# Ledger of designs, part 4: VH-VL binders against Thioredoxin-like protein AAED1, chloroplastic

Target 1, 196 residues: Thioredoxin-like protein AAED1, chloroplastic, of Arabidopsis thaliana (Mouse-ear cress) (q9zuu2)
Amino acid sequence: AITGASSGAGIGKGTADSLDTVKVLDLRGNEIPISDLWKDRKAVVAFARHFGCVLCRKRAAYLAEKKDVMDASGVALVLIGPGSIDQANTFVEQTKFKGEVYADPNHASYEALEFVSGVSVTFTPKAAMKILESYMEGYRQDWKLSFMKDTVERGGWQQGGILVAGPGKDNISYIRKDKEAGDDPPVEEILKACCA

## First folded at step 4 (VH-VL)

Design c9 (from u2_6 with heavy chain Y57F; framework fv_utomilumab)
Fold by ESMFold2-Fast, scan of step 4:
Structure c9 (fold): chain C 196 residues (1-196), chain A 123 residues (1-123), chain B 108 residues (1-108)
Amino acid sequence: as target 1 above (196 residues)
Amino acid sequence: EVQLVQSGAEVKKPGESLRISCKGSGYSFSTYWISWVRQMPGKGLEWMGKIYPGDSFTNYSPSFQGQVTISADKSISTAYLQWSSLKASDTAMYYCARDLWFGELSDYYFDYWGQGTLVTVSS
Amino acid sequence: SYELTQPPSVSVSPGQTASITCSGDNIGDQYAHWYQQKPGQSPVLVIYQDKNRPSGIPERFSGSNSGNTATLTISGTQAMDEADYYCATYTGFGSLAVFGGGTKLTVL
């Protein structure tokens, strides 16, 4: 029984089992079993809070800055958001994100991974400071996308996380559940999990 | 349809406690904020604070912090505004409103309003 | 602290255009929302996020927001549009909402 472990071989068998029935949508609307994203390769999978989120866009940018390192290690960079395919396409168009993007409009992956949800973890002084810092660094929120019905009703208060999985559908080597908005792990921790 | 129904008018004396309610129907109550707005007789609208019923997170106007308590019971789709000790200056119409705010520097707006609860505090 | 200023009253003749202003420091960098309140009634949202109309609000209502001034415009004003109008915005990162003082629109 390992309490508090978030990385290492053998961790995530229960998590992998909970993901067996989960499907995500590619940008063309095709249903993909989520485990196919890491079945034949290792993947870093970032789960966004929503596609309009400024902090999620900042995280996507930070991870994309390390995409060359990931590519050199045979690791895919994937972003999943809890919105519609149209919102995912808008995200790609606005951000020019170089990784793969998938939509999970029913939040099945977020539920299976037991990611945190709630306003108390979205609106904190720490999160507010990180949002301000993100704006000062040039990141922008899509206000219209943030107020769309799908975003508000399907994940407006949902927190994300980061997963490192594969190769192999049940091989989950790292999991981090965000505790509040802007709860970013050091990028070095992610690189150690995927690429060291 | 979306509807917010507030409790009936109250007549109270200074020093008494009071709790008024706002019941939501026609939508997922726990996924929208409820804001409370005061309107003193012949005066304008003043925002008091709000609650997200899904986790009972509250946010208060500095003018009302410590003056009132906002709470909610999502199992019966009801939000509450409570005073421990009323003052004559609390005489006002109190509105609840559904508040669509996303966080993360997103603004909010009140798309549906209750009918109001008139609170009169006099000796 | 942050304040929104509205004229206390505006008068127009039926069929004319009414303009109600809402002044606040750099309000154009924030969203402005507008509420209509008729005597004895609850406020009703007429414009949200500067320029958008909720379902059921006539197209004669429009809004704009730039620099230090947000404006509610009512074209072809009708007697039924007589009401108090309030602008509102959100200040800070989830800290509070701010209402303007209200404008009484008279249609004579």
Scores: ipSAE 0.006, ipTM 0.481, lowest interface PAE 9.8, mean pLDDT 79

Design d3 (from d1 with heavy chain E50I, light chain S99F; framework fv_zagotenemab)
Fold by ESMFold2-Fast, scan of step 4:
Structure d3 (fold): chain C 196 residues (1-196), chain A 123 residues (1-123), chain B 112 residues (1-112)
Amino acid sequence: as target 1 above (196 residues)
Amino acid sequence: EVQLVQSGAEVKKPGESLKISCKGSGYSFSTYWIEWVRQMPGKGLEWMGIIYPGDSYTKYEKNFKGQVTISADKSISTAYLQWSSLKASDTAMYYCARDLWFGELSDYYFDYWGQGTLVTVSS
Amino acid sequence: EIVLTQSPGTLSLSPGERATLSCRSSQSLVHSNQNTYLHWYQQKPGQAPRLLIYGASSRATGIPDRFSGSGSGTDFTLTISRLEPEDFAVYYCQQYGSFPLTFGGGTKVEIK
């Protein structure tokens, strides 16, 4: 499994095939093929560890700072979390995130993308330090009781990633798989993949 | 072992200020959240709010925001609940309780409770 | 906010009898893992509450096996299979699914 950033025409071939049967839920509970998110447009898709994650909320915030650049390039900003629709709605209400939000309660997209999972990559000294730093910067794990319990009870210590895909269901131009909790790419790398 | 010890009972008049305490011991105080719960005489439990002592971040139930202040002093492992001007309607038992801050390793419930502080406000 | 309604308000029983306590939520608390963010606490007179059941059905550490929790969606039940003298207390349900955290009104289990 690839743990890091990748770009180029070749990376989409096997990954797009794996995503063909994956569906995500919109905030009203409708099932949507995940590839519909980028079939007619380019999208930056951020995958959260879970909707209560302080580090994932910090990532959502720094991506949202660049939404004007994305909009100017015709690029959608999307966040997917491995939780319930109720958790997704709570995330939107708490953060007021300006992008689109979808839920993947069965983790199908995370499995198809082969994102990293494991307790040793979730609770590392580096991750602990980044969580503390994020708290000091004002970011919080809101509703930690609800979201983290769901994540733990699913038997997963799920990491996220970032995808740039479309236009076109088979067109995946960038993928980054997080190596551990708090492993954020430089935002400029994402902007070059989507927008310049 | 882990313990939360609250300050003793208080009898106050309307308009007086009050600050009650909840002292943690047997664990790293600044790494756990502290919850505050009110119970009016003969009534049920009401969630008031939460504080992270490590940086004093607070979140309140809306009806308590502006009515009471939650704070903490991590150097002495103590959380506080404070009123600038008490009302008769503040008469209640006040409980503090502990919750783990540290992500997906928490069991996400109130695992240890203080013994409670009875506050009586009457003229 | 999510409202929790407990019934009955008072349950009068004798030691050795089965107690069944209800907690109903104004909104569904079921998640895709088929668990809920609903917990049960016991409170004896003059004492702080004590955790009994978390996640609708998981017994907390040190809690006797006569206590069990069940339920899905909006309907939850706490069962005490055979009441002991020390079980006569007030029981509260609590939800973690939404801010603010809320408690039910309580059910008092008293000696008949």
Scores: ipSAE 0.000, ipTM 0.444, lowest interface PAE 13.3, mean pLDDT 77

